Miniprotein binders against Probable plastid-lipid-associated protein 11, chloroplastic (PAP11). Designs and how they scored, part 22

Target 1, 187 residues: Probable plastid-lipid-associated protein 11, chloroplastic (PAP11), of Arabidopsis thaliana (Mouse-ear cress) (o81304)
Amino acid sequence: CSIFANPAQRAKRKLLELISEEDRGLRTQKDPKKRDEIVNAIESMTVIGRSSITTDDSLSATWRLLWTTEKEQLFIIEKAGLFGTTAGDVLQVIDVNKRILNNVITFPPDGVFFVRSDIDIASPQRVNFRFNSAVLRGKNWELPLPPFGKGWFENVYMDGEIRVAKDIRGDYLIVDRAPYNWTESFV
Below, E stands for the ipSAE of ESMFold2; O stands for the ipSAE of OpenDDE; V2 stands for 0.75 times the mean of E and O plus 0.25 times the DockQ between their complexes.

## First folded at step 20 (miniprotein)

Design ta2 (from sa3 with L39M; at its last look DockQ between E and O 0.93; V2 from the best seeds 0.86)
Fold by OpenDDE base, look of step 20:
Structure ta2 (fold): chain B 187 residues (1-187), chain A 97 residues (1-97)
Amino acid sequence: as target 1 above (187 residues)
Amino acid sequence: DPEIETYLERAKELLRKAKELARQAKEEDRAGNYHEALMRYFEAIYELFWALFELEEALEQETDPSLREQLERLIKELEDKIREYMERAYQLEELMS
């Protein structure tokens, strides 16, 4: 399209088009060919973002899941019906200055599962994280759950709209900037 | 298959935890301790859910039709149990409202 005149814009558009109907990655799990296409598009974005800093203050945001290959996330989304609900927005809430990362899965109307993490900026693109605590919250109750794991992800591309990341397990994450700011008191 | 065995072992441990938590939940429930029961049910559900995940991973790797069928049955049973506990949890939640 004429409005996507430069290579970066074209590559971004291509990626967004590829993931637009993939139900955050659920459909991709069953379509290796599509996955390869998306991964190739991600690699193109990686090249574009290679010399950029993607761990500065602009990383601080409520990021909303557009697409991922991470099996645990996808499993939660897929099986949300077991809980008598559906998965709402899946969020990654980052505050670089406070060095915190919250992974959030909403279950409308009242349910939310979130995992608190500490982060460390390891490089211009890499974020190390360590899970500290997990909470399942319902209508009028809150349940602490055992946290698990540590690792890292690299934001291979980021702009005013989206972020593309690869993690320690080789999974991919594409997120956009949510139109709202999630906080622990949000629900 | 070593990979499948790993998934199954993890699932087994999660199921063990879930079973104990569910027992506690039911005891608290019968005692009228609804908040505690609710918490234990959700804890049990949490463990069952990840057991389900491990079993699904095992199923993806399993090629033996008979074993696949067994896994599918077990998966279904776990899903049913999760639904059962969720139903009771929601009832308890309502009682506390």
Scores: ipSAE 0.832, ipTM 0.930, lowest interface PAE 0.5, mean pLDDT 93
Fold by ESMFold2, look of step 20:
Structure ta2 (fold): chain B 187 residues (1-187), chain A 97 residues (1-97)
Amino acid sequence: as target 1 above (187 residues)
Amino acid sequence: DPEIETYLERAKELLRKAKELARQAKEEDRAGNYHEALMRYFEAIYELFWALFELEEALEQETDPSLREQLERLIKELEDKIREYMERAYQLEELMS
């Protein structure tokens, strides 16, 4: 910790406070004023992060969802009760050197749904992606499901703790570095 | 409304896929092919889930009370069907262990 917070630390603290208690974005969907406040705070982080390189090897991590506007992920989180479970951690697992990204939704105790993507670094802050395949996995079985889609996202701010992104659809994503490493290994 | 029609068209295609997958799952289930039945049930659930998403998007845009009521009824039917197939899928996992 610093002796006192600088302007960048204040902006980061404000953003993290605004997204706390938003249920990863589910509450925000029903509160347009709160959404606007968070988006304004994201713009402050965008200014702070301007001109930084956010696509280097430090992007390789297991990233855990803190908040998003993306409707499909939020729908899965909201409706997980239909599957007799809850949505656990929601992850983006990125390996820049291998040019892969897995989007992962966990369903305790044993379920996981993940989407494999190829990525390409388009600029200092922009990553192109293409979905390759999707997998639903249970305790001792695995089911391939149809993938689709392509697009890009831009990491407008990244540090040792969090990453803030915007995507081609105008959605936002805020993630932190998980304290564990997720792999798709299945013995 | 062209946006609503787009959601409904996507939902119809997803429901068509789900119906065929559910038919296959029930056939495999009756035949005792539990692993294949389980896979077909989860594939059907997947299509039903995304059909549900499209219907809820349509409901968000729809302002006519009568059409909203029809959408809400369809949504409830899909949720019930997902729960039904999930229950059978869990039973199949138990039979296979």
Scores: ipSAE 0.853, ipTM 0.940, lowest interface PAE 0.5, mean pLDDT 90
ESMFold2 (binder alone), look of step 20: mean pLDDT 89; pTM 0.873

Design ta3 (from sa4 with L96M; at its last read DockQ between E and O 0.99; V2 from the best seeds 0.89)
Fold by ESMFold2, last read:
Structure ta3 (fold): chain B 187 residues (1-187), chain A 97 residues (1-97)
Amino acid sequence: as target 1 above (187 residues)
Amino acid sequence: DPEIETYLERAKELLRKAKELARQAKEEDRAGNYHEALLRYFEAIYELFWALFELEEALEQETDPSLREQLERLIKELEDKIREYMERAYQLEEMMS
């Protein structure tokens, strides 16, 4: 059992408060002091989550973006207006047993861009991934596009509500469990 | 700055690919092959979008006023081109319904 459970809830609340008005990270990109505050809060979460297993079946979920530092994803979110739409939910859909991960960006009402990946569990907190394909889908069409790489991420903290991760590029990701399940099939 | 030159090199390659895809999209469009035209337009938009990303990264690092002006003009040109191709792609999508 963790004797820091009460401090854990305070640390989690502080992190969520710090990211709440950051527009999924777009505002943070222009505020190095805020970024440092958030990274320090993430470090607190890593201490709390140390020695936990974050790669078991509870990792399987539709995860919804709350905050990230990844420039490419943020650029898509920022510039979605060029496509006459907005970036809706941004998702990471994981199934540990099937060893799959889909990165998803929605563009209401009909658009979606998703990247298929294979994953494997490398350690109690680390997941390796390899992109294998990408698809842009619209109302009555779809387009395969080249995917952009491979790497790993570590879930440094995970509970029934949120997950905090750091990847090979030094980027951070904070997600919560979506109240729905996303699949690439319409039916 | 070698970092800026790397961004610009990447952008040039993406723009060359986007130009060819746009040429193909317009050819298919004129031929009445609307599904193929739509796909070629979105492929061109994809390449333009990532070229835009590289140019924005270059602009973030560039301090020379003349080069900044050139980058800003090119960025605006790319944004306008993306909007133009998106408009045509939506028209084609509607025609296919």
Scores: ipSAE 0.873, ipTM 0.945, lowest interface PAE 0.5, mean pLDDT 91
Fold by OpenDDE base, look of step 20:
Structure ta3 (fold): chain B 187 residues (1-187), chain A 97 residues (1-97)
Amino acid sequence: as target 1 above (187 residues)
Amino acid sequence: DPEIETYLERAKELLRKAKELARQAKEEDRAGNYHEALLRYFEAIYELFWALFELEEALEQETDPSLREQLERLIKELEDKIREYMERAYQLEEMMS
């Protein structure tokens, strides 16, 4: 469209359009062709963001999942009904200065699963992370769960609205800046 | 299929853990230790859920119709069990409110 005059804007718009009806990636799992289109659009964004720093203070935010290929995340979203609920927002809460990353899955009205991680900025675009602890919280209870794993992701593009990332497993993540700030005391 | 076998082995281990946790949950429940029972149920559910994940991955790779059917039955059983434990967990949660 005419309002997206420069290549970066057009590429971003294209990506957002491609993922807009993909139910955070659930539908994409069944549509290899669509996945390829989205991945190609991500690669375009990668080129656009190649020389940018995507690990500075602007990375600190509550990021909300728009689309991913990560199977575990998608499985949780898909199977949330087993828990008598639906998956709410899936968040990645980052504080660069405090070197923390919390991955959060909400289960309205009261449920939340979150994993605490430490992070290290490895490069202008790469973040290393290590899981420290996990918690499942309900209405009036909290259950600690064993943490698992470590790895990295690279923010290949980031602006005032969205972030696009690739991780160590080759999965993709597209998030936007949530309209709220999640904290452990949020729920 | 080695890949399928890997998924199934992981699922088996998770199911073993889940079974023990569920046993504990039920014992605590019968004893009237509802908070502990609640936690154990959710722990069991957690393990069952990831077992389910592994089985679903196995199913995606399985081409033998008979084996697929067996996996599907097992998946359904696990889903039912998760629902069952969730139901009890929610009851317990409400009792503590």
Scores: ipSAE 0.851, ipTM 0.937, lowest interface PAE 0.5, mean pLDDT 93
ESMFold2, look of step 20: ipSAE 0.863; ipTM 0.943
ESMFold2 (binder alone), look of step 20: mean pLDDT 89; pTM 0.878
ESMFold2, look of step 21: ipSAE 0.863; ipTM 0.943
ESMFold2 (binder alone), look of step 21: mean pLDDT 89; pTM 0.882
OpenDDE base, look of step 21: ipSAE 0.850; ipTM 0.937
ESMFold2, fold request of step 22: ipSAE 0.864, 0.859, 0.849; ipTM 0.943, 0.941, 0.938
ESMFold2 (binder alone), fold request of step 22: mean pLDDT 90, 89, 90; pTM 0.890, 0.885, 0.889
OpenDDE base, fold request of step 22: ipSAE 0.848, 0.847, 0.847; ipTM 0.936, 0.936, 0.936
ESMFold2, last read: ipSAE 0.860, 0.863; ipTM 0.944, 0.943
ESMFold2 (binder alone), last read: mean pLDDT 89, 90, 89; pTM 0.887, 0.887, 0.879
OpenDDE base, last read: ipSAE 0.848, 0.848, 0.850; ipTM 0.937, 0.936, 0.936

Design ta4 (from ra6 with L96E; at its last fold request DockQ between E and O 0.97; V2 from the best seeds 0.88)
Fold by OpenDDE base, look of step 20:
Structure ta4 (fold): chain B 187 residues (1-187), chain A 97 residues (1-97)
Amino acid sequence: as target 1 above (187 residues)
Amino acid sequence: DPEIETYLERAKELLRKAKELARQAKEEDRAGNYHEALLRYFEAIYELFWALFELEEALEQETDPSLREQLERLIKELEDKIREYMERAYQLEELES
């Protein structure tokens, strides 16, 4: 678009446009062509962000899922109806200074599933993580669940609005900065 | 298919866990221990849900029509079971309020 003067802005806009109607990636699972287009756009963003630091204090935020290829996340979103609800915001809450990462899936009005992780900054763009605990919370109850997994993701691009990441499994994540801050006490 | 077999084995283990948890949930429920029953139901649901995930992955790889049909039936049964347990769990949740 003419309103975007530089290549970075154009590339970002293109990516956002491509994912805008993909229902956080659910529709993409059934559309290989669209997936390829999105991945190509992500690669363009990767080039743009290649020399940037994407693990500094600006990474600390409540990040909200815009699009992903991660099957487990998508499955939860897709099957939320089994729980008599829908999937709300899917969040990745990062505090670089405290070295914590919480992955959160909300199930309105009261439900939330979150996984606590420790993180280490491995490079200017890579974050290592290890799951520590998981919790399913409802209206008036809380259920601890066994943690599982470790890995890493690389934030290949980040600005004041969005972050694009690739993980150890080759999945992609696009998030924006949520208009609120999620905490474990958040209802 | 080795890949399918892997999914099915994982599903089988999850289903085993879910079955035991559901049994516990029902026992607690009958005993009037509603909070414990609630928690056990959700634990069972959690295991069933991931079993469902594994079965769906298996289905994606399965090309034999007969086996696909069997998987689809099993998937449906699990979904129904999840809904059933969720329904009871929500009832129990309400009883605690």
Scores: ipSAE 0.856, ipTM 0.939, lowest interface PAE 0.5, mean pLDDT 93
Fold by ESMFold2, fold request of step 22:
Structure ta4 (fold): chain B 187 residues (1-187), chain A 97 residues (1-97)
Amino acid sequence: as target 1 above (187 residues)
Amino acid sequence: DPEIETYLERAKELLRKAKELARQAKEEDRAGNYHEALLRYFEAIYELFWALFELEEALEQETDPSLREQLERLIKELEDKIREYMERAYQLEELES
């Protein structure tokens, strides 16, 4: 432990250590005690972040999944072998100015499933979303799929590296800023 | 259990949709309409996958050994069906590339 790490840095490091071997949350699903530890660490991050605005331009990024409790995303990750592949990076691509969010799951080498959403800023930390459409893309084809749904999520902590969120269903999301930008363009 | 009943009812509707899409995919496949067949196979896989999700949620809550065995068998059947359709879909993808 660094004796120079401040309390916020220690809380962040603890959270990241707790999630590091959880296979993006798959292991956590089988370990209620570990889940409670992670949620407690998220509560600490919530306190640290409670005065911040987490819906400004810095929210616009390609965010990469580190850990989640969301059952649908975890099911896709777990069962990707049925598709003859693995789940690569799982992303949230947000552009606050254009009011869009894409939820993206990559399936190396050529597959992508993504869901387009409209978003609006509801408060300093809360974003409302509405699903527009979904696309499954392969090597040389696309398949539109019609999603239905809406909700909100709240970014309870955000810095230059990570974002911690909770949503209307009580699910948690921890993401980092990907070292690349994802776009839906084929080119 | 009303939660289990909800999962099972969702799965049933998804399976009905998947069965019809698979029928259409096989029809297009036999007719040599490989692009349409590929899309119908992936649509069927999509519905089967989410039906599988609902069945696994039901299994998580089910305690009756007989019902658990029925769910486990159906889950295995759906996984096998997904693998089968994925294999054909990839073959069709290669035919068109």
Scores: ipSAE 0.865, ipTM 0.943, lowest interface PAE 0.5, mean pLDDT 91
ESMFold2, look of step 20: ipSAE 0.859; ipTM 0.940
ESMFold2 (binder alone), look of step 20: mean pLDDT 87; pTM 0.855
ESMFold2, look of step 21: ipSAE 0.855; ipTM 0.938
ESMFold2 (binder alone), look of step 21: mean pLDDT 87; pTM 0.853
OpenDDE base, look of step 21: ipSAE 0.856; ipTM 0.939
ESMFold2, fold request of step 22: ipSAE 0.863, 0.864; ipTM 0.942, 0.943
ESMFold2 (binder alone), fold request of step 22: mean pLDDT 87, 88, 88; pTM 0.859, 0.867, 0.863
OpenDDE base, fold request of step 22: ipSAE 0.842, 0.846, 0.845; ipTM 0.934, 0.935, 0.935

Design ta5 (from sa4 with K81L; at its last look DockQ between E and O 0.99; V2 from the best seeds 0.00; counts 0 for: SAP 70.568 > 70)
Fold by ESMFold2, look of step 20:
Structure ta5 (fold): chain B 187 residues (1-187), chain A 97 residues (1-97)
Amino acid sequence: as target 1 above (187 residues)
Amino acid sequence: DPEIETYLERAKELLRKAKELARQAKEEDRAGNYHEALLRYFEAIYELFWALFELEEALEQETDPSLREQLERLIKELEDLIREYMERAYQLEEMLS
């Protein structure tokens, strides 16, 4: 029990505990009381992160999904069994210097769906993005799909381990830094 | 009801696209153009998947038990169709390996 952790560490621990059994958000979708509890914990992280710069070079990473409310991502994760597989890691790959973001959903052993985006830093915590293209890739083939849309997200809290974001649609995202770097190269 | 209508209209358009892509996939398959068939099958699956998403959204809002049952049947049919096309797509993928 880390009762003496500073308030920021306690808030972060509470948030991570709340999302730990939520299957990246699939369980949360049908539990509004749990969702409210998690959102309240996110607001605590927002207060802690107020005035911080969360769009500097430390944003560049392969980020791995811990929890989200975004219906489209959750639908893909939920229905991956239709493709004879499961959804593996779900990633946001950001390179601030190159101004890119790739949203990635992996489907072991060989499948991946990813969306390329261009990004720009709009404020100390806000990133604008524009969808560039999308690709579905299998064992020995690649299928380009039409790009569509644009938006923004705000990193309301970020540290060496996790990032908490809100987006233009009112959705939330909680990610950690993957222990690997994902690239779109075939092999 | 207007939101349900919007989901249903989106699903209908996606299903129209999926039907044409599936027709093309089967034609390429019969012609022995297996790589093209594979891509057309996955394109069809992609459209079916997002049609399924729109139908699930409509189901979330529908309260009429009869209409809910019709949506559930259509959702099941689309899931079965996705499984069918996925099965053939994987067979083609293996042949092309």
Scores: ipSAE 0.860, ipTM 0.941, lowest interface PAE 0.5, mean pLDDT 91
Fold by OpenDDE base, look of step 20:
Formats: structure tokens, C-alpha cells, sequence
Structure ta5 (fold): chain B 187 residues (1-187), chain A 97 residues (1-97)
């Protein structure tokens, strides 16, 4: 858009426009061409953010999923109806200082699935994580589930609004800063 | 197809776990241990859900029409089970509220 004065702003806007109607990535799964366009836009953002630190205190936030290629997350979103609900916000809650990452999937009105992880800042852009525990919570119950896995993601771009990440499996994640702060007591 | 076989093998294991959990859930349910039943149902659902995921992945790779049809039937069956267990789980949840 002409209203954006610099290349970074234009690139960001382009990315946001591309993902705006993709239903957090569900639609993209069926549209390879669109996927390529989005990935190309992400690569542009990667170049823009290449020399930036994206693992500092500004990473600490409740991040809300805008778009991803991660199949497991998308599957949960897609199949939420099986649970008699819909998928609400999908979140990454990061506290750099406490070295924690919680991946959260909400199922309104009461449902939430979250996975607790420890994190380590491996580089200016890379975060290593290890899952510690998982919990499924409903209206008046809580079910602990076994954790699984470890890995890393790289925040290839981050600003005051969004973060773009690529993980160990080659999946992409685009998130924004949620207008609220999720906590484990937040249901 | 080795990849499909891998998906199916994982699905099979998850399904086995789910069936056992569901059995436990039903036993607890019949015994009137509703809270425990509730938890076991959701555990079963959790395993079924990931079994479903594996089957869907297998389906994406399968090109044989007959095998695809079989996978689709299995997927439907799993979805139906999930719905069934969810229904009961929600009933139990309400009873416990």
C-alpha cells in the first residue's frame, strides 16, 4: 500500500494481507499457491529482521496465532467441532525471564488445552524449548496429559505488533500480541 | 507405502490405548464414579483424536481408491466415537457441576 512509507512496512502489510483471510492457515493447506506467496512474504520479513534481536524482553507476551502451517495445531482448530465447540484463540505465552513457554488452545466457553514448556535462549533469534507437562481443562475438571517433545523456533521478525517464526520442522508461525494476558488461572 | 504404514501403525496404537481408556471410563461410569469416568472419557477422546490425525495423514498419502475408502470409513468411525464420548463426558460434567 502506498500509505506505507518504507519497505519494511510494506512487506509487513503485504504479509498481513496475505494471511488475513486464510483462517489461521486452514485455507492455506488447500492452496499451495497461496502458501508459496505467504512463505515468500515471510522470507522477505526474515531479511528485514535478520540483524535484529527477537529473543529479548520484548518477546515476553501473550502471542495470538494469526497463521501457521503446523499441522497439529491446524488439525485441532479444524476438528474442534468434534468437541461440541469451536477453537478460540491459540496462544503462545512466553516469559523470557521465567524461561517458560505455554502453548494454549482455548475451546470456549470453558475448555482449554495448554502445554507447559521450559525455554532457553539459544541465540539472538532462536529459542529452544522442552515440553514439561500438558493439561486439558474443562468447566469443573482438569486432566493432566503426558508431555511430548522438544525443539526450537526462530523468531525471524518481531516488532510491537507481530512475530514471525520458523521452527525445527520447517513450519511457520505468525502471531500478534494479544489484547489480554493469558495465565493458567485464566479460563 | 511405508509412510502410510507408519501412520497406520501409530493410529493403531493410539486406538488401542483409547479403547482401553474408554472401557475404564464406562466401568467407572456404571459404578457411579462420575468424576473418574469423566477424566477417562477425555483421556480416551484425546487418544482417539490423535489416532484420527494419523489416519487423516494416511489418507492424504493414499492413492488407492479402495484403501482410501477404508480409511474414510475408519475416520468416520473414530469421529463418531469421539462424539459419543464427548456427549457422555459433557453429561457427566454437568452432573458434577
Amino acid sequence: as target 1 above (187 residues)
Amino acid sequence: DPEIETYLERAKELLRKAKELARQAKEEDRAGNYHEALLRYFEAIYELFWALFELEEALEQETDPSLREQLERLIKELEDLIREYMERAYQLEEMLS
Scores: ipSAE 0.818, ipTM 0.919, lowest interface PAE 0.6, mean pLDDT 93
ESMFold2 (binder alone), look of step 20: mean pLDDT 87; pTM 0.852

Design ta6 (from sa1 with L38M L96M; at its last look DockQ between E and O 0.97; V2 from the best seeds 0.88)
Fold by OpenDDE base, look of step 20:
Parts: structure tokens; C-alpha cells; sequence
Structure ta6 (fold): chain B 187 residues (1-187), chain A 97 residues (1-97)
């Protein structure tokens, strides 16, 4: 793209363009060629971000899912209709200082499923996490559910707009900084 | 296929849990304990949903047409159950609003 002068900007724009019509990754599941293109673009971003710290205070944010290969998340998005609703924003809410990661899936207007995790910064780019609780919330009720699992993800690129991550299972995540701050409190 | 078998085993366990939760939900429902019933329905749905996930994964790997058809039927049945339980759960939720 001619309007972007440096390679980093071009690479970022290319990635964003590639994922823009992929319905957060649902369409990509059926398009191996597109997946390869996106992964290649991610690798380019990885190179760009290789020497950067992506686990500092700038990681603390409400991150909104733009694209992922993670099957469980995609399945929830895809099958949300079974719940008589649609999947809203899918979020990663991170507080580095408090060592907290909340994975959140919203089901408008009132539904929310979120999983609480403790995190540890393992390196300049790697975050270890451990699930500790999960909650399904409705209009005026809350249901605790058993969480499970631990792992890590590496933020291979991060700037003021987006974050690109690869996790322990080899899945990819692209998120942007949400225009709002999600909290566990009832709205 | 060992991979398929793994998915099916996980699905089976989830279905077992879901069935018990659904039974409890229905008992609470009949007893008029609507809040507990509602929550139990959602718990059952949660287990069914992940069973559905495992079955879908199995289906992706299955190449035998007959087995695929069986999986597809089961998947449909689970989806129907999820919808059924969701409907009842929402009804109960509304009763308490």
C-alpha cells in the first residue's frame, strides 16, 4: 500500500487487510490458502516485533478479538445461535500489574462467559497463564463453572493498536485495543 | 481411528455429565425450584456444548460414510437438546424477572 511508507506499516496493513473479511477466523477455517497467507503475514510481523518487549504495562488493556485459529473460541462464535443469541465481542482483559487475564465472550444483550486466569510474565514476550475460575452470567444470575488448563502465549507483535500472539498449541491470535474497558462488574 | 476414539470418549463423558445435570434440572423444575432448575439447565447445556464440540472434531476426521451419518445424527440431536434446554432456561429466567 502506497500510503504506508515503511515496511512495518505495510506489513501490518497487509495483515489487517487479510483478516478483515474472515469473520474473526471462521471463514479461514475453510480456506487453507487464506490461512497460509495470514500466517505468513503474522510471521512477517513476528520478525518486526522480535526485539520488542510485548509484556510490559502496555499489554494491560481490554483486547478485542479480530482473528484467531483457536478452535474452541471459534466454535463458540459459530454456535452462539444455539443459545438464542449471537456472539458479541470476544475479549482478553489483561492487567499485568495485577497478574490477571480474563478471557471473555459476550452474548448480547446480557450474556457473558468469562474465564479468570492468573498470569506470569515469563519473558519479554511470553505470558504464562493458569485458569482458576469460570463464570457464566445472565441477566440476573451467575453460574460458576469449572475451569481447567494452563499454558502460555507469546505476543510476537504489539503496538498502540493491535497485538499478535501465538500460543502453546500453535494457534494464533490477533486482537486490537477495544474502545471500552471491560470489567467483571454487572452492567 | 485413535484420534476419533479420543474425541468420542471425551464426548461420552461430557454427555454423561450433561444427562445427570439435565435430570437434576428437570427434578428441580417439577419441584418448582426454578432458580436451581435454570442453573442446572445451563450447566447441562455447557456440558452438551462441549460434547458437541468433541463430536464435531470427530466428524472432521471421520471418513466412513456410515459413521459420519451417525455422528451427524447425534450432533443434530445434541443441538436440539441444547435448544430445548435453552428455551426452558430462558422461560425460567423470565419467570424470575
Amino acid sequence: as target 1 above (187 residues)
Amino acid sequence: DPEIETYLERAKELLRKAKELARQAKEEDRAGNYHEAMLKYFEAIYELFWALFELEEALEQETDPSLREQLERLIKELEDKIREYMERAYQLEELMS
Scores: ipSAE 0.846, ipTM 0.936, lowest interface PAE 0.5, mean pLDDT 93
Fold by ESMFold2, look of step 20:
Structure ta6 (fold): chain B 187 residues (1-187), chain A 97 residues (1-97)
Amino acid sequence: as target 1 above (187 residues)
Amino acid sequence: DPEIETYLERAKELLRKAKELARQAKEEDRAGNYHEAMLKYFEAIYELFWALFELEEALEQETDPSLREQLERLIKELEDKIREYMERAYQLEELMS
């Protein structure tokens, strides 16, 4: 039961509870008190994760968005109705050995917007990235768009289920391992 | 407010890009080049969408009621334009299937 959970398990449970019902961060955007509570819980995870290596092969996965503060991503999710659709899963697809990161926003049934990036491991917890290209894809067409940006993120906590990250802009990201693998395949 | 002015300058540049893309899309549409027209509409929508983002950031910080109303009107205009271009883009997609 929860009374016997170790401190790491309790901190993780608290964080996941706090971000539940936040609509991936849309509700948090205008609730500074809730944001502060979540950031404090993230700090607890940062302390627990200090000294761990979070950039090894276990980082390679399809990661699914649970919560973020990143305004651009949240704007896409919020405004998907303008496109006649809704935002589905939002993903980070990472392969450390191939040094790639794809940031993906799905728009069921057929739409997807994704950004291809190169990555390199800068430290035990820090990953540098540079965007190479962006693609908007529909049912039977594809549109390349200009890539933008570069930066880094630090995975301050990672286990077999979730990853907690902070980036160069001061934004936060909480993701879990999707039960599927997303791949770039147009056909 | 310098921060608001930065958002407005970014929005203005994005709107210039969107207007040119929309002009090209309409030209291709009239010429019967439906694939190119559809792609140009989506490009225009992309620029309009990010202009909308900048305007909503400006609105979040703006406190003058008159300026807030002007921003709200422009935001509504952009949303309507996005819907219009999305509708045409989907019609063109249907023609090609």
Scores: ipSAE 0.848, ipTM 0.937, lowest interface PAE 0.5, mean pLDDT 91
ESMFold2 (binder alone), look of step 20: mean pLDDT 88; pTM 0.877

